# VH-VL binders against Oxysterol-binding protein-related protein 5 (OSBPL5): the designs that were tried, part 21

Target 1, 118 residues: Oxysterol-binding protein-related protein 5 (OSBPL5), of Homo sapiens (Human) (q9h0x9r126to243)
Amino acid sequence: VVIMADSLKIRGTLKSWTKLWCVLKPGVLLIYKTPKVGQWVGTVLLHCCELIERPSKKDGFCFKLFHPLDQSVWAVKGPKGESVGSITQPLPSSYLIFRAASESDGRCWLDALELALR
Key: E = the ipSAE of ESMFold2; O = the ipSAE of OpenDDE; V2 = 0.75 times the mean of E and O plus 0.25 times the DockQ between their complexes.

## First folded at step 11 (VH-VL; framework fv_tislelizumab)

Design k1 (from g4 with heavy chain R56Y; at its last look DockQ between E and O 0.73; V2 from the best seeds 0.00; counts 0 for: pae E 2.1 > 2)
Fold by OpenDDE, look of step 11:
Structure k1 (fold): chain C 118 residues (1-118), chain A 118 residues (1-118), chain B 107 residues (1-107)
Amino acid sequence: as target 1 above (118 residues)
Amino acid sequence: QVQLQESGPGLVKPSETLSLTCTVSGFSLSSYYVHWIRQPPGKGLEWIGIIYFTGYTRYNPSLKSRVTISKDTSKNQVSLKLSSVTAADTAVYYCARHSGSKYYFDYWGQGTTVTVSS
Amino acid sequence: DIVMTQSPDSLAVSLGERATINCKSSQSVSNYVAWYQQKPGQPPKLLINWASTRESGVPDRFSGSGYGTDFTLTISSLQAEDVAVYYCQQYYSTPLTFGQGTKLEIK
C-alpha cells in the first residue's frame, strides 16, 4: 500500500539538492530517480528513524529523517532485491534532509511520515 | 459516492461556542484531509482549518485561539468548535475535502448557516 | 498570509463573448492555484487546479493560466449557466487563502 508518492528534493552530502521520486509505504520510504520503476535509489527504514521539521528561510518546506544513534537508515536491498541503487549524488547514511515544493506539501509529508513511523 | 454534510444549530448567542459536525461518506477519514471553510453573507471565503488523517490540526491564525477541530474516524465525523462567537462569525460553514496531497477542494458539503444573534 | 487579489470585482460580458478574470498573489505560489465557481445557494465548485488543469466534467470553454503571481481564468464563450461568482485560491501555504471573488454577469 502506497501512503504517498511525490517528488522531493533531497540534500546530498555535498549540500546540493536533487529532485527524487519518493514513495512512502508502511515502514519504508522508497526513493527513485524518476517515477519509473527500475531507477531505485534507496530504501529508508522508517522504524529506526525520527522525524523533525526544519524551518528554512528558503522556498519550500524542509524536514529531516534521522537515526537517533547516527546509524544507517538505509536498507541493504531494494524492493526487487537490488543490491546497488542508481547513481545519484552521495547521500548521508544516518539522515536525510528533504525539501517539499510548498509548505502544504511539506505538511502532508510530515503527516504521512508520522503515520508511517507508528 | 463522496459526500460531506454539515450539521449543527443555526443560531448561536454571542459569547457562546459554535459547534458543528461534518459527516462524510464515500471515503475514510483515515485517508483524507477535511477542512472547514466559512463564508459570511455576501462575502468571500475564509479558510478556518484542517484536520489531517493523523489527527493533527492546523488553523487559520486569525481564528486559532478560538477554533478546535476534531474527528471521530469510526463515525466518519469531523467537528468544529468556535468559542466566544460574535456577529462576525455569522456565516455559511462548509466542510470540504482536498484530493491527494494538495490543498484544493474537490468535494464540498452543502454548507450550514450559522447566525450569531442575541 | 498570502493575499489573493482578483480583478475585476464584477464583470459583465455578452453571451458568446470572452470573459477574463485575473488573480494576483502577494508572493509567488508557483502553480498552486485553484479556481472555483459558486452559484447562489451552492458551495463552490472546483473548476481548475494547478493553475491550468481543468477538473473532470468542466467544459472546455474554461481555461486557466499563470505561474508565480499572476493567474487568469478565461471563459472563451460565455454561456448563460456561467453566471456566478468565481474565486481563485492558493494552496501553496497555510493559511489557505481565496481571492475576494469576481461576480460574472451577462451584459
Scores: ipSAE 0.468, ipTM 0.859, lowest interface PAE 1.1, mean pLDDT 94
Fold by ESMFold2, look of step 11:
Structure k1 (fold): chain C 118 residues (1-118), chain A 118 residues (1-118), chain B 107 residues (1-107)
Amino acid sequence: as target 1 above (118 residues)
Amino acid sequence: QVQLQESGPGLVKPSETLSLTCTVSGFSLSSYYVHWIRQPPGKGLEWIGIIYFTGYTRYNPSLKSRVTISKDTSKNQVSLKLSSVTAADTAVYYCARHSGSKYYFDYWGQGTTVTVSS
Amino acid sequence: DIVMTQSPDSLAVSLGERATINCKSSQSVSNYVAWYQQKPGQPPKLLINWASTRESGVPDRFSGSGYGTDFTLTISSLQAEDVAVYYCQQYYSTPLTFGQGTKLEIK
């Protein structure tokens, strides 16, 4: 069952934001390039993650998902058996920084992720 | 199939506590967010607040000191309490839902009229 | 709080003609605007989300547009059943806020 789906801006080591399609299901966060094209970028395994709000001076609402021991958060294969995610978006192995377009969006994402992390 | 139904006393005395219940069916309180909204007679709509999946709440600042929203997931119920009521709290009270992170309301209850008098 | 201001408060339009309702926000809300129709004795009914996306089952004569602070709801060919009060709503930030409403009548 899909708990939540939306485009979020995502950043990691490269300090520029990329808009990606995020689909939250129990235990996983699926990341795609777009909802229509469906190119899988990666899947975050939520059981090992922690979640924190990141204050920002820019518009929107920032939060971070990370492995507290700096280990990988990524599943090896995609939901359809994809063996390699898209390589046009290099993302860190142990964390992702997200920006929702508004504070109200961000509150819903934090709430849904907090539940999904349990 | 999807249904929200408000219930509670239609008449409340000044200074007392208004207590309403929204009973939901056809969807899960772990998949959809429920809000309370009210409409005084002949006037527009005022958002009261939201309860999130985790039980966190957000209230309209104009009401925050007097309002409590809670839920009982085993009964599919979301409750509203508004303390210290006055004639200004006379209104039709609605519960409404949204999915995902976008706070627009695809389903509303029929509303329940609360009159504060005497 | 983000204030949503509708104009006009009331309008009368002949059957088959175009009705236009405006909504302004006190700050940018991107395209985070919904429109509702409310008939007497009924709850609001969602017509438009994302400023311009029609909800399933809403007739094609209803359309929305706008981005930032200026939004419109248009009924391209007014029908008798469209007599109602119309509300815009922003969902960019809490508290969620609604316009004061626009009463639409047949002239």
Scores: ipSAE 0.522, ipTM 0.845, lowest interface PAE 2.1, mean pLDDT 89
ESMFold2 (binder alone), look of step 11: mean pLDDT 93; pTM 0.949

Design k2 (from g4 with heavy chain G100A; at its last look DockQ between E and O 0.90; V2 from the best seeds 0.00; counts 0 for: pae E 2.4 > 2)
Fold by ESMFold2, look of step 11:
Structure k2 (fold): chain C 118 residues (1-118), chain A 118 residues (1-118), chain B 107 residues (1-107)
Amino acid sequence: as target 1 above (118 residues)
Amino acid sequence: QVQLQESGPGLVKPSETLSLTCTVSGFSLSSYYVHWIRQPPGKGLEWIGIIYFTGRTRYNPSLKSRVTISKDTSKNQVSLKLSSVTAADTAVYYCARHSASKYYFDYWGQGTTVTVSS
Amino acid sequence: DIVMTQSPDSLAVSLGERATINCKSSQSVSNYVAWYQQKPGQPPKLLINWASTRESGVPDRFSGSGYGTDFTLTISSLQAEDVAVYYCQQYYSTPLTFGQGTKLEIK
């Protein structure tokens, strides 16, 4: 069941944000290029992640999902067995930094992710 | 059918605690966020606070020291307590909902009038 | 806190004419603005979300526009049932804040 779905800006080590479509389900965060199915980027396995707020002076609201032992957070295959999206990786293996468009959005995302991590 | 209903005493003495309950039906408190908003007679709307899915809360800073919002998901209820009331707390009190990440209120209760007097 | 300031405070418009209500935020709220209609003895009713998207069942004579700090609610042809107080609301950050309201009457 989908807990939450929205666009978020995502980055890793680089300072360049990519707007991606995020679909939150219990235990997983599915990431797509657009809301249309078939442009899967990756799936974060939430059971291995921790979640923290990232204070920012810019508009929006930042948070981070990461593996506390610096191991991969990514599922090997997409929800339909896809592998194409996984090869386009500007994103780190062990963490992601997110920016929601507003503080209100970000607070809801933190709340929903905390629930999905349980 | 989506419904929110506020209930509680219509009269509260100064310095006492007002206590209101919002009973919801037609939707789940696991899928929608509920807020309290108030409106003094003949005046505008003031946001009181939100309770999130995890049970954490966020309050209007102007009321933070006096307000408690809680919920009982099994009873479909969200409660408001406002301590140490004065005449300035006389208002119509509403509960209202929104879906995740969309803090605009698509359904409101009918409101309950609380008068602080004597 | 983000202050939402509406103008005018009240406005009288002839039936069938255009009514325009403005709302300005004290800082950018992107398009995170909703508009509500409130009649006496009733709760607010959502008209517009995301600055310009009509809620289901809202007549197409209601339209919203704006981005950043300046927002407008327009009623293209005023009907008798549109007499109400109108509020803008930002939902960019907490505390959520509303404009002071604009009372719309028939001239």
Scores: ipSAE 0.479, ipTM 0.833, lowest interface PAE 2.4, mean pLDDT 89
Fold by OpenDDE, look of step 11:
Structure k2 (fold): chain C 118 residues (1-118), chain A 118 residues (1-118), chain B 107 residues (1-107)
Amino acid sequence: as target 1 above (118 residues)
Amino acid sequence: QVQLQESGPGLVKPSETLSLTCTVSGFSLSSYYVHWIRQPPGKGLEWIGIIYFTGRTRYNPSLKSRVTISKDTSKNQVSLKLSSVTAADTAVYYCARHSASKYYFDYWGQGTTVTVSS
Amino acid sequence: DIVMTQSPDSLAVSLGERATINCKSSQSVSNYVAWYQQKPGQPPKLLINWASTRESGVPDRFSGSGYGTDFTLTISSLQAEDVAVYYCQQYYSTPLTFGQGTKLEIK
């Protein structure tokens, strides 16, 4: 069951933003380069994550998923058993910072993620 | 078939609480967000508020102190309460839905008229 | 709040002629704009989303354009059934806000 699917910008370790397709399911956030299947980037395990809002007028509506113990938030395998995700800019291991295109989008994502984290 | 239907008393006395119910069918409140919007006679549309998946709400600041929106997902019902009503609260009240993070309203109820009068 | 201002408030157009309704936002809302048609006694009907995408079932004569702060709803050839009040709406941020409406009539 897909809770929400939309594009988000994700901040890489080099502090650049990349627009990626995000699919939220219970317990997992699937990240793709595009909405097309086959370009899987990674899977975030939500059971080990906490969520915080990071308001920023300059950078838009931002929020952060993070592991409270600074451990990896990533699954080892993709939804089809992939062992390696599609190449993107390097992403942090223990957290992800997202930017929604609008405040309204961001609030929906926060709500959906909160639901998925339960 | 997607349907929303507003119901409640058509007449409310000043200073009392307006109470309405939106009953939905054809979709789940776990997958769509529901809003309340009102329209005074001969005037434009005013957004009242939204209820999110988690039950969290967000209201129009102009009404925030008087508005309460809640839902019962099992009954497919969303409720609106507006306290301390005055003549200015006379309007057609609509419930409407939006999908995912898209705050445009693809389906509306037929609306219910609420008149505030002594 | 983001203010949506429509122009004109009322418009009379001859049958078969082009009708143009403008909507200006007080700040940029990107393409987070929807247009609605409302006829007497009915709820608003979604016509356009994302500023320029027609909703399913909406006639081709309806089109939307714009990005940022200036948006336009166009009816290329006005039909009798198009008589209604039209609203623009931004959904970029809450509170969601609507234009004041444009009453479209047949000249």
Scores: ipSAE 0.888, ipTM 0.949, lowest interface PAE 0.5, mean pLDDT 95
ESMFold2 (binder alone), look of step 11: mean pLDDT 91; pTM 0.934

Design k3 (from g4 with heavy chain L29F; at its last look DockQ between E and O 0.88; V2 from the best seeds 0.00; counts 0 for: pae E 2.1 > 2)
Fold by ESMFold2, look of step 11:
Formats: structure tokens, C-alpha cells, sequence
Structure k3 (fold): chain C 118 residues (1-118), chain A 118 residues (1-118), chain B 107 residues (1-107)
């Protein structure tokens, strides 16, 4: 069951935002390059993650998913058995920083992610 | 199949608390967000607030000190309480839903008229 | 609060002619605009989301356009059943806000 799907800007250590298509299901966050092509980038295993709001000086709404023990948050295979995801920007193994386009979008994502982490 | 139905008293005395219930069917509270919106006679629409999947709420700042929205998932109900009412609170009260992270309303209840009078 | 200002307040258009309703926001809302139709005694009905995307079941004569602060709802050939009050709504930020409404009548 898809809880929520939308584009979000995502970054890691390099602080350069990449707009990716995020599909939230119970326990997982599926990340694709675009909704049309559906090229899989990675899958975040939410049961190992914590979620926090992240203050930002810039427009939008930021939050972070991370492994509290600094271990990988990524599934090893994609939903169709893919072994390698694609990515324009290298993403860290243990966390992701997200930016929603507006505060209202971001609060909806935080709420939905908390549900999916359960 | 999708239905939202508002219910509650049609008359409320000034200074008392207005209490309304929205009963939903044909969709899950885990997939759709429910809002309250009101429309004074001959006037436009005013957003009251939202209740999120986790039970968190956000309210219109104009009403925040007087409003409480809650839900009972087991009864498929969302409730609205508005305290210390005046004639300015006379309106048709609607519940409405949205999905995903974009707050536009694809289904509305029929509305219930509340009159605040001595 | 983001103020949504509609113009005109009322509009009379002959059957089969084009009706145009404008909505202006007090600050940029990107394309986070929806349009609703409301007939007497009924709740609002969603016509357009994302400023320009027709909701399923909405006739082709309804179209929306705009980005940023200036938005337009167009009915390309007015039908008798289109007599209603029309509202724009922004959903860029809370509180969600609606325009004051435009009453559309047949001339």
C-alpha cells in the first residue's frame, strides 16, 4: 500500500540537492530518479532509522532519516531484484537529508514517515 | 462509496462549546487526511484545521486558542470542538479530505449548519 | 497568511461564450492552487488542482492556468449548469486560504 509519493530534494555530505521521486510504503522508502521512468535509486529500510526535523535557513522544510549506530540504511536489492541503484549525487550509507518544497508538504511527510517507521 | 458526514447540534448558545463529528466511510484514515472548513452565511470558505495520521493537529491561527480537533479511528470519526462561540461562528461546517502531501480536497461532506444564538 | 483575491466578484456571460475568472495571491504559491465550483446548498466541488490539472470527470471546457501569483480559471463555452460560485484555494502553506468567490451568472 502506498502511503505517500512525491518528489523531494535529497542530499548527503556534499550539500548539493538532487530532486528524486520518493514512494513511501510501510517500513520502506523507495527512491527513484523520476516518476515516469521509475529508475530505482535505492530503498531505505525504515525500521533501522530515526527521523528528526532539521532546521534550515533556506526556503522549504528539511528533515533527516538516519541510522542511530551509523550503519547502512539501504536495502541491498531493489523492489524488482535490482542489485545496483543509480544516483546523480553520492549518498551516504547511514543517513539522508530531505527538503520538501513547502512547510505544509514537509509536515505531511514527517507525519507519514512516523507512521511508516512503526 | 467515499462519504464524509458531519453531525452535531444545529443551535448553540453564545459562550458555549460547539461540538461536531465527521463520520467517514469508503476510505482509511491511514491514507487520507481530514480537515474542517467552515462557511459563514453568504461568505467564503475558512480553513479551521487538520488532523494528521499520528494525531498531531494544525489549526488556523485565527481560531487556534478555541479549537480542538481529535479522532477516533475505531469509530471512523473526526471531531471538532470550538469553545466560547459567538455569532461570528455561525456557519456551515464541512469536513473534507486530501491524500498525499498536497492539501486540496477531492471529497467534502454535505455540511452541517450551526447557528449561534441566544 | 496568504491572501487570495479573486476578480471579478460577479460575472455575467452569455451561453456558449467564454468566462474568465482571475485569482491573485499576496505572495508566490508556485502552482499550488486549486479551483472549486459551489452550487447553492451543496459543498464545493474540486475542478482543478496544481493550477491547471483537471480533476477526473470535469468537462474539457474547464481549464486553469498560472504560476506564482496570478491564476486564471477559464470556461471556454458556458453551459447552463455552470452557474455557480467559483473559489480558488492555495495550499502552499497553512493556514490554507480561499479566494472570496466569483459568482457566475448567465447574461
Amino acid sequence: as target 1 above (118 residues)
Amino acid sequence: QVQLQESGPGLVKPSETLSLTCTVSGFSFSSYYVHWIRQPPGKGLEWIGIIYFTGRTRYNPSLKSRVTISKDTSKNQVSLKLSSVTAADTAVYYCARHSGSKYYFDYWGQGTTVTVSS
Amino acid sequence: DIVMTQSPDSLAVSLGERATINCKSSQSVSNYVAWYQQKPGQPPKLLINWASTRESGVPDRFSGSGYGTDFTLTISSLQAEDVAVYYCQQYYSTPLTFGQGTKLEIK
Scores: ipSAE 0.505, ipTM 0.843, lowest interface PAE 2.1, mean pLDDT 89
Fold by OpenDDE, look of step 11:
Structure k3 (fold): chain C 118 residues (1-118), chain A 118 residues (1-118), chain B 107 residues (1-107)
Amino acid sequence: as target 1 above (118 residues)
Amino acid sequence: QVQLQESGPGLVKPSETLSLTCTVSGFSFSSYYVHWIRQPPGKGLEWIGIIYFTGRTRYNPSLKSRVTISKDTSKNQVSLKLSSVTAADTAVYYCARHSGSKYYFDYWGQGTTVTVSS
Amino acid sequence: DIVMTQSPDSLAVSLGERATINCKSSQSVSNYVAWYQQKPGQPPKLLINWASTRESGVPDRFSGSGYGTDFTLTISSLQAEDVAVYYCQQYYSTPLTFGQGTKLEIK
């Protein structure tokens, strides 16, 4: 069951933003390069994450998923058993910062993620 | 079949609380968001507020102090309460849904007329 | 709040002719604009989303365009059943806001 699916910008370790397709399911956030299945980037395990809003007018509507103990938030395997995700800019291991295209988008994502984290 | 249906008293006295219910069918509150929107006679549309998956709400600042939106998932109902009503609150009240993170409304109720009068 | 201003407030167009309704936002809303048609006694009906995407079942004569602050709804050939009030709406940020409406009539 998909709770939410949309494009979000994700901040890499080099502080650049990459637009990626995000699919929220219960317990997991699947990240893809494109909406097409097969370009899986990674899977975030939500059970180990906390969520915070990062209000910023300059950077748009932002929020952060993070591991409170600075451990990896990533699953070892993809939804199809993939061991390696598609190549993208390096992403942090213990947190992800997202930027929604609009305030309304961001609020829905926050809500959906909050639900998924329960 | 997707349906939204508003119900409640058609007449409310000034200073009292307007109470309406939106009963939905054909979809789940876990996948769609429900909004309240009103339209005074012969006038345009005013967004009242939204209730999110988590039960969190967001209201139009113009009505925030008087509005309460809640939901009962077991009954497939969303409620609207508007306190301290005046003649200015006379309107057709609609509930509508949006899908995903985009706040445009693909399905509306037929609306219920509420008249504020002594 | 983002203010949506439609023009004109009312429009009379002959059958078969083009009707054009404009909507301007007080600030950029990207393409986060929807258009609705409302007939008397009915709720608004979604026509266009994402400024230019027609909803399923909407006739081809309806089209939307625009990005940023200026948006347009066009009916290429007005039909009798198109008589209604039309609203633009931004969903870029809350509170969601609508244009004041444009009443479209047959000349």
Scores: ipSAE 0.901, ipTM 0.952, lowest interface PAE 0.5, mean pLDDT 96
ESMFold2 (binder alone), look of step 11: mean pLDDT 92; pTM 0.947

Design k4 (from g4 with heavy chain I50L; at its last look DockQ between E and O 0.89; V2 from the best seeds 0.00; counts 0 for: pae E 2.01 > 2)
Fold by ESMFold2, look of step 11:
Structure k4 (fold): chain C 118 residues (1-118), chain A 118 residues (1-118), chain B 107 residues (1-107)
Amino acid sequence: as target 1 above (118 residues)
Amino acid sequence: QVQLQESGPGLVKPSETLSLTCTVSGFSLSSYYVHWIRQPPGKGLEWIGLIYFTGRTRYNPSLKSRVTISKDTSKNQVSLKLSSVTAADTAVYYCARHSGSKYYFDYWGQGTTVTVSS
Amino acid sequence: DIVMTQSPDSLAVSLGERATINCKSSQSVSNYVAWYQQKPGQPPKLLINWASTRESGVPDRFSGSGYGTDFTLTISSLQAEDVAVYYCQQYYSTPLTFGQGTKLEIK
């Protein structure tokens, strides 16, 4: 059951944003390069994560998903049995920073993620 | 089949509380967001607010101090209360839904007319 | 609040001719614009989302365009059933706001 799907800008320690396709399902956040090609980047296991809003001066809305003990948030395999994601830019093992295109989008994502974390 | 239906008293006295219920069918309040929008006679549309999946709400600042939106997912109902009404609150009241993170409304209720008169 | 201003407030167009309705936002809303048609005694009906994407079941004579602050709804060949009030709506930020409406009549 897909709760929500959209492109979000994502980054880790580098300040460079990458637009990726995010699909929210109960307990997981699936991340793909694009919806059409479907190249799996990674899957975030939500039960081990915490979620916080992250203020930004840029247009849009920022939030962070992280493991409170700095452990990995990533599933080992993809939804089709992939064992290696297709990302060309490294993402941290224990957190991701997201930017939605607008505040209204971001509020919706926070709401859906907060429920999915429960 | 997707349906939204507004119900409540058609006549409300000034200074009292307007109370409406939106009953939904053909979709889940756990998968779609429901908003309230109103339209004074012969005039345009004014967004009142929404309730999120978590139960958080967001209201039009112009009405914020007087508005309460709540829901009962097990009864498929979203409720609107508007306190301290005046003649300016006379309108057709609609509930409408959206999915995902984009706040445009693919389905609307038929509307219920509320007249504020002494 | 983002103000959506429509023009004209009303227009009359001959059957089979092109009708054009404009909507301007007080600040950029990207392509976060929807268009609705409302006939008397009915709720609004969604025609266009994402500024230019037709909703399922909407005739191809309806088209939307624009990005940023300036948006247009076009009916390429007006039919009798297109007589209605038309509203634009931004969904870039809350409060969600609608244009004041444009009444479309057959000349």
Scores: ipSAE 0.560, ipTM 0.860, lowest interface PAE 2.0, mean pLDDT 90
Fold by OpenDDE, look of step 11:
Structure k4 (fold): chain C 118 residues (1-118), chain A 118 residues (1-118), chain B 107 residues (1-107)
Amino acid sequence: as target 1 above (118 residues)
Amino acid sequence: QVQLQESGPGLVKPSETLSLTCTVSGFSLSSYYVHWIRQPPGKGLEWIGLIYFTGRTRYNPSLKSRVTISKDTSKNQVSLKLSSVTAADTAVYYCARHSGSKYYFDYWGQGTTVTVSS
Amino acid sequence: DIVMTQSPDSLAVSLGERATINCKSSQSVSNYVAWYQQKPGQPPKLLINWASTRESGVPDRFSGSGYGTDFTLTISSLQAEDVAVYYCQQYYSTPLTFGQGTKLEIK
């Protein structure tokens, strides 16, 4: 069951933003290069994550998923058993910072993620 | 078939609390967001607020102090309460849904008329 | 709040002619604009989302355009059933806001 699906910008380790397709399911956040299933980037395990809003007028509506113990938030395998995700900019291991295109988008994502984290 | 239906008293006295219920069918309140919108006679549309998956709400600042939106997902019902009503609160009240993170309304109830009069 | 201002408030167009309704936002809303048609005694009906995408079942004569602050709803060839009040709406941020409406009539 898909809770939420949309494009979000994700901040890489090099401080650049990349627009990626995000699919939220119970317990996991699937990240793709595009809405096409064949371009899986990674899977975030939500059971080990906490969520925080990062208000910023300059950078839009931002929020952060992070591991409270600075451990990896990523699953080892993809939804189809993939062992390696599609090439993208380097992403942090223990956290992800997201930027929604609008305030309304961001609030829905926060809500959906909060639900998924329960 | 997607349906929303508003119900409640059509007449409310000044200073009392307006109470309406939106009953939905054809979809789950755990998968869609429901809003309340009203329209005074011969006037435009005013957004009242919405309730998120988690039960969190967001209201129009112009009504925030008087509005309460709640839901019972198991009953497929969303409630609106508007306290301290005046003649200015006379309107057709609609409930409507949006899908995903985009706050445009693909399905509306038929609306229920509420008249504030002594 | 983001203010949505429609123009004109009322419009009379002959059958078969083009009707144009404009909507301006007080600040940029990107393409987060929807258009609705409302007939008497009915709730608004969604016509256009994302400023330019027609909803399923909406006739081809309806089109939307715009980005940022200026948006337009166009009916290429007005039909009798198109008589209604039209509203633009931004969903970029809350509170959600609507234009004041444009009453479209047959000339």
Scores: ipSAE 0.893, ipTM 0.952, lowest interface PAE 0.5, mean pLDDT 96
ESMFold2 (binder alone), look of step 11: mean pLDDT 92; pTM 0.946

